# VHH binders against Citrate synthase (ctsA), part 7

Target 1, 373 residues: Citrate synthase (ctsA), of Heyndrickxia coagulans (Weizmannia coagulans) (p27660)
Amino acid sequence: MVNTNQFIPGLEGVIASETKISFLDTVNSEIVIKGYDLLALSKTKGYLDIVHLLLEGTIPNEAEKQHLEETLKQEYDVPDEIIQVLSLLPKTAHPMDALRTGVSVLASFDTELLNREHSTNLKRAYQLLGKIPNIVANSYHILHSEEPVQPLQDLSYSANFLYMITGKKPTELEEKIFDRSLVLYSEHELPNSTFTARVIASTLSDLYGALTGAVASLKGHLHGGANEAVMEMLQDAQTVEGFKHLLHDKLSKKEKIMGFGHRVYMKKMDPRAAMMKEALKELSAVNGDDLLLQMCEAGEQIMREEKGLFPNLDYYAAPVYWKLGIPIPLYTPIFFSSRTVGLCAHVMEQHENNRIFRPRVLYTGARNLRVED

## First folded at step 4 (VHH)

Design y19 (from j21 with S55T S57N; framework vhh_5j56_2)
Fold by ESMFold2-Fast, scan of step 4:
Structure y19 (fold): chain B 373 residues (1-373), chain A 129 residues (1-129)
Amino acid sequence: as target 1 above (373 residues)
Amino acid sequence: QVQLVESGGGLVQPGGSLRLSCVASGFTFSKYGSYAIGWFRQAPGKEREGLSSITGNWGGSTSYSDSVKGRFTISRDNAKNTVYLQMNSLKPEDTAVYYCAASKRPYSLYWNEADYDYWGQGTQVTVSS
């Protein structure tokens, strides 16, 4: 079939895998997570509920959630050798490259690395979920010549993650908002990073290798960094009028404006973005500063009126992360940390019903060139 | 090992001006950092008073206490890892030890000293009548 197979650039619209994990339902405008509406989950459930749902198959009861939290607490420690490796990186290193390095090195500490049994991969997934927030937060501190912040036993998973980043115990409101952002970023069918993880997993490679590849994919400008780009625009603009001017200038030059548009929510605001907008309102009320909210609302109006485009999750997650005290370069690492549970679920599903990905090419180069002897 | 070092203090006559500098070491004020910087002062026999703040590495929102509004200006030079306090129209009641302070959370209320994690040793400003 080599001479008759149709070339589909970027595999756009090609159904590359079967999955029970998640589905982007464009007809009903729904993001499905293991049969549940993500928005319904995000209103009443936290990140650990999503972790249990994606890895164990069910929404946890109170005892199961407590057990999961204690299991993850046992996994927060990162080997000293990994901290040493991160300390050898130049201070100009990107946090995504530090994260990739840390995840890659973790593989070398796994004595059962070739075991693909479901229970072994599940244990491995919990190890990655426990250790990745520590690697994200403390690689950043190391790159800025700051001391690592150790997790506290009295804090929840999400509160510990935010604590390790900021060095301060989050308020209950900050914890709830941050946890909700992790729920909203947790899973999204088959973006490039998830596909990359499944491609690597299809060789029967390990979870660490699959996630290392996923980090590399997400660092790419066309996949990750949209939330960072949004906050950079707000930072450059500094005022409501500055942001209006910045957007009009970009539109006049026909430049793409990050934070707008979604494959499912093409004619309305992404409901996940609406939830983060409400979070931004709550944070703005508490600290008496609504400048970021005013800037974002002005930009939302311009894009709606002039382009018929609406905010996606990144547009409102960015100023929320800023108000939570999170450095901009950590926005994509945090996104990856949230997505780690989805990536682990996909890798495990791929291993359970595996077929190696082996595509073909449409050859467009020269043929039958002469070799001079 | 984070340090803040104030400089630019000294003796000045009423109506004069001074520019205080706060140089940070052990961290950077890059556009990718996340520190809020505030200026505080303490006069003999008085409580420590918040004067001005600048949000994180955004270099955006600035705030001023009523006692210094219109007279003092805070600014940030990330390339020099320095925050400045330009003090104009100085009065004898401005005589105090001036401190710069850094907060890891740029969204905190800037007038409360409890919101700040790192403090300089202070620089003396004396306005003689």
Scores: ipSAE 0.000, ipTM 0.335, lowest interface PAE 12.0, mean pLDDT 86

Design y20 (from j21 with S61K; framework vhh_5j56_2)
Fold by ESMFold2-Fast, scan of step 4:
Structure y20 (fold): chain B 373 residues (1-373), chain A 129 residues (1-129)
Amino acid sequence: as target 1 above (373 residues)
Amino acid sequence: QVQLVESGGGLVQPGGSLRLSCVASGFTFSKYGSYAIGWFRQAPGKEREGLSSISGSWGGKTSYSDSVKGRFTISRDNAKNTVYLQMNSLKPEDTAVYYCAASKRPYSLYWNEADYDYWGQGTQVTVSS
């Protein structure tokens, strides 16, 4: 007899894995990263601090951080063959598909692909962290018939990523703001893309395959694209009054408004969103244009008053990325680039204590049908 | 310093095609915070009418008025710092002076004249036999 009590659609609320990497603490309203509060980390630590914490197990001292920076600088170069493959894609290709293609092709250049020892996977994680920003930025330039922008050795990891995208050396403020956004997107327990990476890793497949699957997952509208959707709404609205009208129209039609709501922060603004809002204020002051800030504040007020909903990280990250000169189609690829460190940590943890994911089904179709004559 | 120069206008028969070009100087389309570009037209004795716009983002979101939707296509060539308006299936009522305009704001713009900061001199398009 089939026990229907065992079927949980979408695995909602099911504990599918054990992890020491991160935890969404809904009771204490905390996002835990290797024992640290992510919000506390984001106020004083940079992306390379998070990289070292997730991959090496500790917050780095200055010598360890310098060594990590030097290690990543050696990995910025992408094989010419990958640039050639990206150049063969139709110019209408989706940036997430270009990213998936680049990550997938990287596997073919790994001569130790079957070696899953911790040290070998750690080296792969650093190779992916170094090369993915280059693939993201330069696949976009290639798809727009522009020359690739080569990384500069005198820029930090985050400054280089932004430089490769914009072709302009970022200011100290722009670098700090962009780096903080990468910290805030770096890890988030078990969303669909991280679960997908773990499922693939559970077959003892390689790190490149796991990340390729994670890119494919994040492209899905139910998982990724919220920050792009927020900026698209702001572009459609153009003005404060236009945005108010757009939001009231969507609310009257009972449509979902992207950029609002969070599983941990249900009765207040996501503190990560508050940090990006502060960044938007700083960028607006520098260029003397606060239109996006005023639009976002008006939308925040409407959603709070009409629906009791509050901004999530995507709501304020979107206009920040726009002010930094980042094309909208790159917002989800940048999110993936940030999350690469968390994904690598999860794949390596899965390999260290592996069990293949192999669920069963509740069969609801016909049986014992006979083939006649 | 910011200048827009239109070209490609002229005389064309009904049902014909023309491609207008708008060359920008004093800013670049590949630059951080790039300008948004709009196309407008004005026929004798009529108010200026917005036709199409392309945003200042590298994604280049486009918008069209109902009078030209399906017939006109706006596009951008960042390397040449040029915006184009491809005009197909031209009608006598399309006869007007066509203007290119730029806005300092890189957001997607509709054809609201008040949102544009810089204007070209215009190029004459005449649709007749």
Scores: ipSAE 0.000, ipTM 0.259, lowest interface PAE 11.7, mean pLDDT 86

Design y21 (from j21 with S61R; framework vhh_5j56_2)
Fold by ESMFold2-Fast, scan of step 4:
Structure y21 (fold): chain B 373 residues (1-373), chain A 129 residues (1-129)
Amino acid sequence: as target 1 above (373 residues)
Amino acid sequence: QVQLVESGGGLVQPGGSLRLSCVASGFTFSKYGSYAIGWFRQAPGKEREGLSSISGSWGGRTSYSDSVKGRFTISRDNAKNTVYLQMNSLKPEDTAVYYCAASKRPYSLYWNEADYDYWGQGTQVTVSS
């Protein structure tokens, strides 16, 4: 029986929505994406396959994938006014705040902003998917007083994203590794940012507003930034012995070590983390430098032996992004860029079977205070 | 926007020393987002070879080719946005045009020439009696 006066802190364990998009199956240790195991998808499918699955409902055939690629290429350019707005931000601005500003401003360029029809929202989703990588990469360049890097027509979606960040055409290996990371970050049931997007969407607000709220949510330390924190620890430690010392010091102070533990994969390394560990091995072989791999393996051993905790995706994605030449402050914006497809799917699902979220409170404050002079 | 300007080249006798400077503009060195700098050289009729690199992040991690290890030292001054190459015990075989180059990938090393997109115009170093 539903009790309207029952208080559940943080809504922990509360079923807040119905969805066909994704499910964290803690019983079977599986992440389900539109009925498919994410691990199976990540081994053989690319990011555009996930985009088509989440937005169109099916894994694409070759013709559908080519059409999707062509559609996204038409959406890479952002209005010059967005570049102008970003150029007015203080150079000390956080990349997540620059991203939030860019996404928010995009709403003002949508001539159909009041339309909630499925086909119109689908078009918006593709516009956001095309433009967010440009905003992420080029807001960073602008904040560093560098010229924006324009996308190239001869590169894939993921290769273009990496190209806009680094200014360099990625190798086939770099493109494959980066694309796989986007697959692995694309969707994850109902984290705070996805819930925030659904809450905003429940008012029948637009897709841009919902994603703006999701960016704001993901900036919060308790939600986002774990991959950045992992790379910051590795950078501060510099050596295998330095990293061992850093981890023992944090453990002695009972501090949480970022990059470890997962709700689904509690007794083994997250298999998605294992994929990024293999990527780190491949990049280390090409560079002739395995220091980051050695540091990460030492940390993995310490956490397994002393805490019974295992690496999550962020633990190995962080050094992979470092090896790909990606600045640390862009790791959370890249995470958001990947998750944009999942967020769009959730907003559209919310609009199609909508009920506004209207919670109540258990009041614990003062009452009957008297108003005096 | 990114520019690299080398200085400090010239004529030196065998066994002598030179310090090359590479002044960068259009970017700054920082803990997080910064360019790696490499030193390269090219002698007449030979391919360009990587000599040394310093990471734009990662505590300024340095690396050296076997041909210069123990003789050359790379360093950076973040406040001056400058990278130096101290060259000691110079040999006639060190005669070449020396280039500094920047990679937006902060972990780029001297053997990964393809990683470097921004190049200075070069400075001539001649080692002869």
Scores: ipSAE 0.000, ipTM 0.287, lowest interface PAE 13.7, mean pLDDT 87

Design y23 (from j21 with G60S S61T; framework vhh_5j56_2)
Fold by ESMFold2-Fast, scan of step 4:
Structure y23 (fold): chain B 373 residues (1-373), chain A 129 residues (1-129)
Amino acid sequence: as target 1 above (373 residues)
Amino acid sequence: QVQLVESGGGLVQPGGSLRLSCVASGFTFSKYGSYAIGWFRQAPGKEREGLSSISGSWGSTTSYSDSVKGRFTISRDNAKNTVYLQMNSLKPEDTAVYYCAASKRPYSLYWNEADYDYWGQGTQVTVSS
């Protein structure tokens, strides 16, 4: 019941937009993207399949997938001026602030910045998809006074992203696991960052501005950073017994424990989390070290028994990213990189069927105050 | 920037003990930019063998190869930015040059030389016949 006389905090339950992109089906416990179940897609399809589905409208055939891969490889280059701007940031800068700065500066290099036609926005989406992994990986290296790692033309999109972060060519297993994580983070209806991107896009502002706002939104601890927080808890705990103690201490203080709970999967583990748990098992077998898996399983049991809460994607994605050699501060930037395709799809949809968002307020402050002499 | 310096090697009798030290410079054991540290050895006429590893940030995640499990113990002192390898019940077969290595990957590794980015010069351990 939305009208100007009724205040609904956080717009909870309010239908703020129409979309054909994705739907969180709480009745059937499905995450739907372009008519497909995300979990079904994740079992047989890779990240570029999701990119093609969200931006071109269909699952690609082999020729279309090869063309998309070639298109993205042409977009890996980042202007030297952006590297220079990132080099001016203090070394203590938050990686999400570095990413926001890089995305914002990209707008200044677009000669068609005011053009909102579908074909022009589609070209921008591919430019952003190609450049954001480079900005994420190399802003981190710059903040650590390390040289930027250049992308390699012989690696897949996901292997290249991981290579730019770690400086090491990933194994086939590492590439497969990382790519699957990007599929699972790619789209999720209307979280705060997607809504922010749509709000900015509703003014007919540019795609870079919309994504800049989305980065700023995702930096907020109520939205993003849950995967970083999970891995920080695991590091602080160090052992299975340490993690049990840490969780019991937080629960006794009524603190929120990150990595648990989901809007769709309220009575069971998020199936995306289950896929990342399987990936963690595979990586643990390869390196003969299952400590992270044991810690996570102990925490999963405690939260189920004491709170009736189940792991979400962030809970198991975090130790997977650790095992892949990814620095913790890059977990939320990687999440954003994956979500860039969904964000671009939403901004383009907003531009194509636009109405500016113009909410009102219920004023509860003082009135008729007078200035004294 | 990153440098590793090993010490503590020498000549020891069979059944004896040695403690090797690896002092790291150019990085710290922190959540941000954490490193894993491993110990390797190379015996005359053999390829380099991984022995043990310890995570950079946690310090409690350790791994050991079957050849040294139960005899060798890896530990670290974060205040001194140093990793130790305590070697007990030494055998003539343990005679080798021992290397400390650091990996940018922040998890325990002990079998793959290729996973380590920075290497020390090595320290000689000789277990007398």
Scores: ipSAE 0.000, ipTM 0.319, lowest interface PAE 12.2, mean pLDDT 86

Design y24 (from j21 with Y107W; framework vhh_5j56_2)
Fold by ESMFold2-Fast, scan of step 4:
Structure y24 (fold): chain B 373 residues (1-373), chain A 129 residues (1-129)
Amino acid sequence: as target 1 above (373 residues)
Amino acid sequence: QVQLVESGGGLVQPGGSLRLSCVASGFTFSKYGSYAIGWFRQAPGKEREGLSSISGSWGGSTSYSDSVKGRFTISRDNAKNTVYLQMNSLKPEDTAVYYCAASKRPWSLYWNEADYDYWGQGTQVTVSS
């Protein structure tokens, strides 16, 4: 029985699924990933450790990690037809739309597309993890009339991703910082994109379709793009005083300032943001340029003092990505690339204990209108 | 289509000054793929050496090699999409072809040749009596 008392706008606070994957512990202010604290994982483990944990169920030993590295290396290349499809897109195409197109086309190359067995989905997850960084990086190059950058056999997963974007082999520090950002973006319970993937998966649709829907969800301004918006504000400001002025102007107009606030971390800085702030300090020290750090610290102080708001992950990830040489339009595609492992884990979990999502509506429109004779 | 064009080279006497200009086209400091600019030189029979860098849209973020620190000054004009190298107290050992280069890494303050994506054709600077 559906009545007015059952309607919860946006499903806010509704428990829509059971999961063993992750949990946002609002009481203890912790992000739980397969039983581990994400922050503890991010300090000592890399992205491939998180991949193994989310897809295989455990933190890998040395042999398992070597096997995973070799598995992903064989998946780095994308079919030539995908590059051809991307080359047909208008040069004004949005990077998230290019990514969605590439992920969607991958389904057509899967000869076992109707198979939902765990082992087949696991193989698909590794194929997607290997190929999405190539699609992200090289769709951008193609849209800018530049040649695709091929992955190198001697680089790690994260180093190859950054290399394909920038055309430059990253330093050890750059690789470490970029890898850590992928750990921090890897999984976050049930945001709109993960819920979208689970809804699509609940029809027993394929993993590519589920991820295509997740890309479309993340493109939405209410979900994705906050890290891009932060960096655009920093670019517009150019100086510490310019950024202070920009923030005071926005606050006086009661405009929302991107990069601040979190549903879990309402009274403190998101600890993931604190880790990216440390990364920004390290990069600033190495290259002798702390201007972005000074600007961000000034903005952090203003927002804390005037609004009681604190930085979220996007606030400090944005200037880190800028210092790594990453074009702003790729920040949300990189977020999606990181989250691909979490999305795959959620789709596989949904398929293994499936029930189709079939909600109802509270009807508020006209009734009993008559068609004229 | 990214291009860099150097100008302002020529013959100068020891102790003299020159200002080199590097005009960039196909991209800007405040857009996608914003760049850092480096100045390099190559003297006859020597490897190319880095001299100075200026980061993308961040103004005063500059770096200098020990060989030119205190004598050369890098600056930029965002409206003209141009980077300058002001060279003072020139010495015969400053004789070289001078190149500007752009890096897609917006904070590239290092003069490592491998970090730069686009290169100009160079401008000759000769310091002699």
Scores: ipSAE 0.005, ipTM 0.351, lowest interface PAE 9.8, mean pLDDT 86

Design y25 (from j21 with S108G; framework vhh_5j56_2)
Fold by ESMFold2-Fast, scan of step 4:
Parts: structure tokens; sequence; C-alpha cells
Structure y25 (fold): chain B 373 residues (1-373), chain A 129 residues (1-129)
């Protein structure tokens, strides 16, 4: 019964929510986070600065940052029952499905699950931020029949996350690069997973349910997995000449090449990608192996010349994560872990000024069919 | 409903060791959202100071004040519903009444006593010269 003039496929361009959290400014080519330019934040601020900004509303002073770090350190432990549940999953389980299972099960341990007060949701956000890295890293180890790696008390939040994944204490350079990648993935206005979280939150459902839905959304090929796909292409190609051939072959078949294009940065490289490219240069210099850098630069040139397309964050984040020793299947779970703070901010904002999402449909199917007697 | 009982205090010489115990009732450590435990002390004529905290039901993440870091160790035995404070290399300035405290939240900060909702009665620790 809805008129065709009211139907907007995929809600493309539709303003579905009001937010003070973030904005993709296509006019000024800026990603705005709580009033700040994300690029400016990423140069001088770490992930915990972004966490405080998104959840508490301000960039933290030294005391507030210490308070936040200690709060998160106390949340690193995951209940043994969750480890047991993850251990029951088939060894072929996808890491995103293991993450979704772990986040979902956390809800059952929350004694105040029906409470929607801001202070209670804020507590849940910190619990999720502390526990999700452990679930991500150790679900992977469990699925590979390896022992869980426990966090170390002398490491920062980002260093602990990387340590739990690799089993090795990161260098200062590795820690700085990984932390910056978490800043760059932390928030991005209203992608499908954030919209999904807001839709679930609009029913006054809990934060765990909203994030469980967001994990499910991000697993979808049209939303997540671009960083994994980039590294898979590089791994398949193996050489500079192999990568050039792979790209020319895909272009001749009119296939989409992952890691290129952005809604804000349509005529230049995403500045976030440029930061990860510099990180790749630094890591390559330290270990004396610049093959991935050379491959990526060759691909960047081909795509610029043949398609007028430029690298996005995923294109250079992928080889950086490879150089950091991170298994490819964990790239999307790490993306989700970073985005957890943005997702929590959106869910809490939705609860505080709520309206249930209840759309209508344009019916195009058969009518007035007779039931066979 | 929640009760905390400290034990293990006493007289010790400088450089000596003591282990304090805090037995909790009214909650269990096997449940997510279980209470965080902090250790605090108060010496005569001084303000109460936070020393250490432990949270989580699986192992427990720990934090320490600079005055005790490297000398004191907090731990928990979830089966016994007990938290311990192992105190090594004790100094005369460690002389105080030691309190364990519980937060309704699974986390609490050792420097923020406002995070703690329940307090034990205290146990005296005296470090002789």
Amino acid sequence: as target 1 above (373 residues)
Amino acid sequence: QVQLVESGGGLVQPGGSLRLSCVASGFTFSKYGSYAIGWFRQAPGKEREGLSSISGSWGGSTSYSDSVKGRFTISRDNAKNTVYLQMNSLKPEDTAVYYCAASKRPYGLYWNEADYDYWGQGTQVTVSS
C-alpha cells in the first residue's frame, strides 16, 4: 500500500537518526568524532583517549586516562563458562561466529540486564571493551586447539590485545602502530552494523543483544571482510609481478577490487590509509622486508591509472596486521573490537532519545489468489 | 546481606611478611558481575589510602598503589570465596588497620573508595622498628 515515491532502496541517502557521535563530512572531506577531526586525533591521541571521548564526552586528562586504563584492566577476565562454550564450537567455526557467540553469552551473566540507566550501560560498555579482545584472541586459540593466552598486567590495553593474539610482547613500535589502527577503525557514522545496533537498541533491548546483531552484520561480505580480502589477494599473488597480474585479471573481468574507494575521499587516498602506509614502511624497515610495501604501491598505481580509485584504510591496514603477526581470520574481529566503543556510544544515545524503528513495505507480490478447495 | 571478615593481622618485624585474608559472604565469585575487592589501610592521624584491587571471577585482574607495588600481592580463591593480600618486605610505615572492601560492580579502583559499597571491620598490622 505504500507509494513507489516513498521507496528508497537500501535507505541510501535517507537520514535515519540524529547523532552527536560522528559525521562523515563529504563537503570538507573530514571524519568528525564528537566535534574533533579523526585524523587530528589519530596523530596525538591513543585508543583510550577515543574511548573516553566517545563514552564520557571529553578527551581525558592524565588522571581520567589512568582511571580508565585501570578500569579496563579489571575487565580483561572472561568467565570460565564462556571459554567452555567456545571450546564446544566445531574447530571449523568462523572467528566472527565465535565472537558473536561469546558476546551473546555475556548477556546471561549480567545481573542487571533489564536496567537501561546511563550509568549501568556505561558499566556494560567498559565490560565489553575489556572482554571482547580476550574473546577475539582466545576463541581463535581454542579453535586451533591451543591454550588461551592470559593478559599481562604490565602491558597497555592495545599491547595486551596484540600479546593475547600473538603470544609475544609487542615492541614499542608495534604497540604504537596497532593502537593507531584501533583509533582509525573506532567510529564511522552509520554503517550497516551501527544501524543494526541502533535498530535493536530502539526496542530497548540490551547492549549485548545490540552488539551481537552488529557482529552478525559485520560478518556480511558487503560490509566486513575487506581487510581480510586485501591480505588474501596479496598472499595469493606472492610477488609484485603476481599482484600486478592479479589486479589486471580482475579489472579485465570487471570484478570489484577490495581496498579501494571511500565515500568521503573520492579524489585522493584516505588519509587514514596514508597513516597505515607509513606504518607499513616503518615495519618493513625494521625487519628488512619491503615486499608487501612494493606490492601495495604497485597496486595503488594501477588502480589510480586504470580506474581513478585510491586506497582506503583496509588496503594498508591488512599488510600492517600481517607484519604484526596477526592471523588473517582475526582482521574483521579486530575491526569489530575497535568499533565496540562507537557501537556502545550509539546504543546508549539511542536509549536516551528512543523511537522504535517500524518501517512499511511496498508490496509487489500477488493479490486475491483463491484457496484451492 | 554482604559481609566481609578480615584476618591474619598481627605484629611483625621490619622486612617480615604477613598474609591477610578477606572472607566474603552474600555473593559468589563464580558469577559474572561478581564483586570487586579492594584493600585499604588507615594509620592513626592519617586519611584512609587504597592499596590494591582485584576484579573478575576468572583469575582476577589486579592493580596496586605505588607505595606497595612489588611488595604486596593480591589474589583470590573463588572456591573459598576469599581474597588474600600477601605483604612482603614490610616497613614501619606500613603500620595501620587494614580493611577489605567490596564493590557491587565487577571492577573497583584502589584509589577511589567511593567505588566500594561494603567494608570489613579491619585488622591491625603493626611493624615494629
Scores: ipSAE 0.000, ipTM 0.132, lowest interface PAE 20.8, mean pLDDT 86

Design y26 (from j21 with S108T N112S; framework vhh_5j56_2)
Fold by ESMFold2-Fast, scan of step 4:
Structure y26 (fold): chain B 373 residues (1-373), chain A 129 residues (1-129)
Amino acid sequence: as target 1 above (373 residues)
Amino acid sequence: QVQLVESGGGLVQPGGSLRLSCVASGFTFSKYGSYAIGWFRQAPGKEREGLSSISGSWGGSTSYSDSVKGRFTISRDNAKNTVYLQMNSLKPEDTAVYYCAASKRPYTLYWSEADYDYWGQGTQVTVSS
């Protein structure tokens, strides 16, 4: 917002906001969530524990967790008009565009849309958390000329989300693995989508508008789609030898290989990736098929030996989602669904201590051009 | 949209061989939205049983029930969008209607019948002298 003679492209390294929500501690190699180590949380806590922590400020006790679960179950259904709007989209529509459309339309059903009070935004956040999984799953079914899958009141939040996607009640193992992936994707300081949500929120715009902008940001190739790209590489390779060949070919052409490298975990495997690798091992044992695990381990070795790069969360989350029966085009929408809680926390924090973002430019274009009389 | 059509059934003598084909439409085996394919059978008066599965568009990992392991082989031709079941050393107890099924979960195995989404009409296999 201050005039300066210094231009910092992409705001690289610029401190743009203050936050108590999360921190990427590159010195101590830690992802901090409301003062807790994300890895410690992921070992014993589920997604609803993270939801309560980010939106209410504390890890829930048993009664608080039950109340939160009951609150979210009341929000699983979406207005019929949203299904109607999604049904009007061309069948070739991108899943992220369908998600953006659904989130945008939700704003029109909010009777308190102009209210920015904390309690009203909190209720709005729970409505979004309940409804986004339905929009993600059923926009996909609609675009494929399939009937929408209605949410079931007897399933947990994560089991219901996976059920709406696959049409099948998940096993306890599938539910646990999917829930853990949502914990690991829930929050990550200030990526482009979170910054976009804060910029929109800084105008005192609504939570739906901020999240709509975040979806649009995440659709961009430089931000989202890394987990989809990993699975696409595995799919194209088909075999262990095929994947080794694909990686060597990309390395020889100096192409970027998705699923490797992290801002915090630069010299070792992302421990979140290690958790998803263990999930892949568990699913492989149950399924009697370890091909994806063997392919991923071969790729991990090549990248370590040739580039000194290590798997990030996307590298092992992708084959886990594949084994859970999730279509590749839904991986980025699922990532967004997980991150919805972090995005809501950031928007509410921005509203509570707001200043509009209004930067300036270094003008490098033509001046004093004459208009013909 | 997804449809499966079985062919290659018929009458065969004990010890003989048959090759069943399952042609898929509405999805492809070469790219995205790939499905696990399973073979099932149902004999008169018996429950349907899973025999074999092949994972997704990989041309990949196979599994077999103990009743057919070593006698039956599942394979696929991604270019022809077809899955095959090669049946060798056929016995009278192999007489059944054979079904091809597709699961949206790429690694669904032969014992997970409830996890298969789409089913073919079936093809009759009769093993008799």
Scores: ipSAE 0.000, ipTM 0.346, lowest interface PAE 12.2, mean pLDDT 87

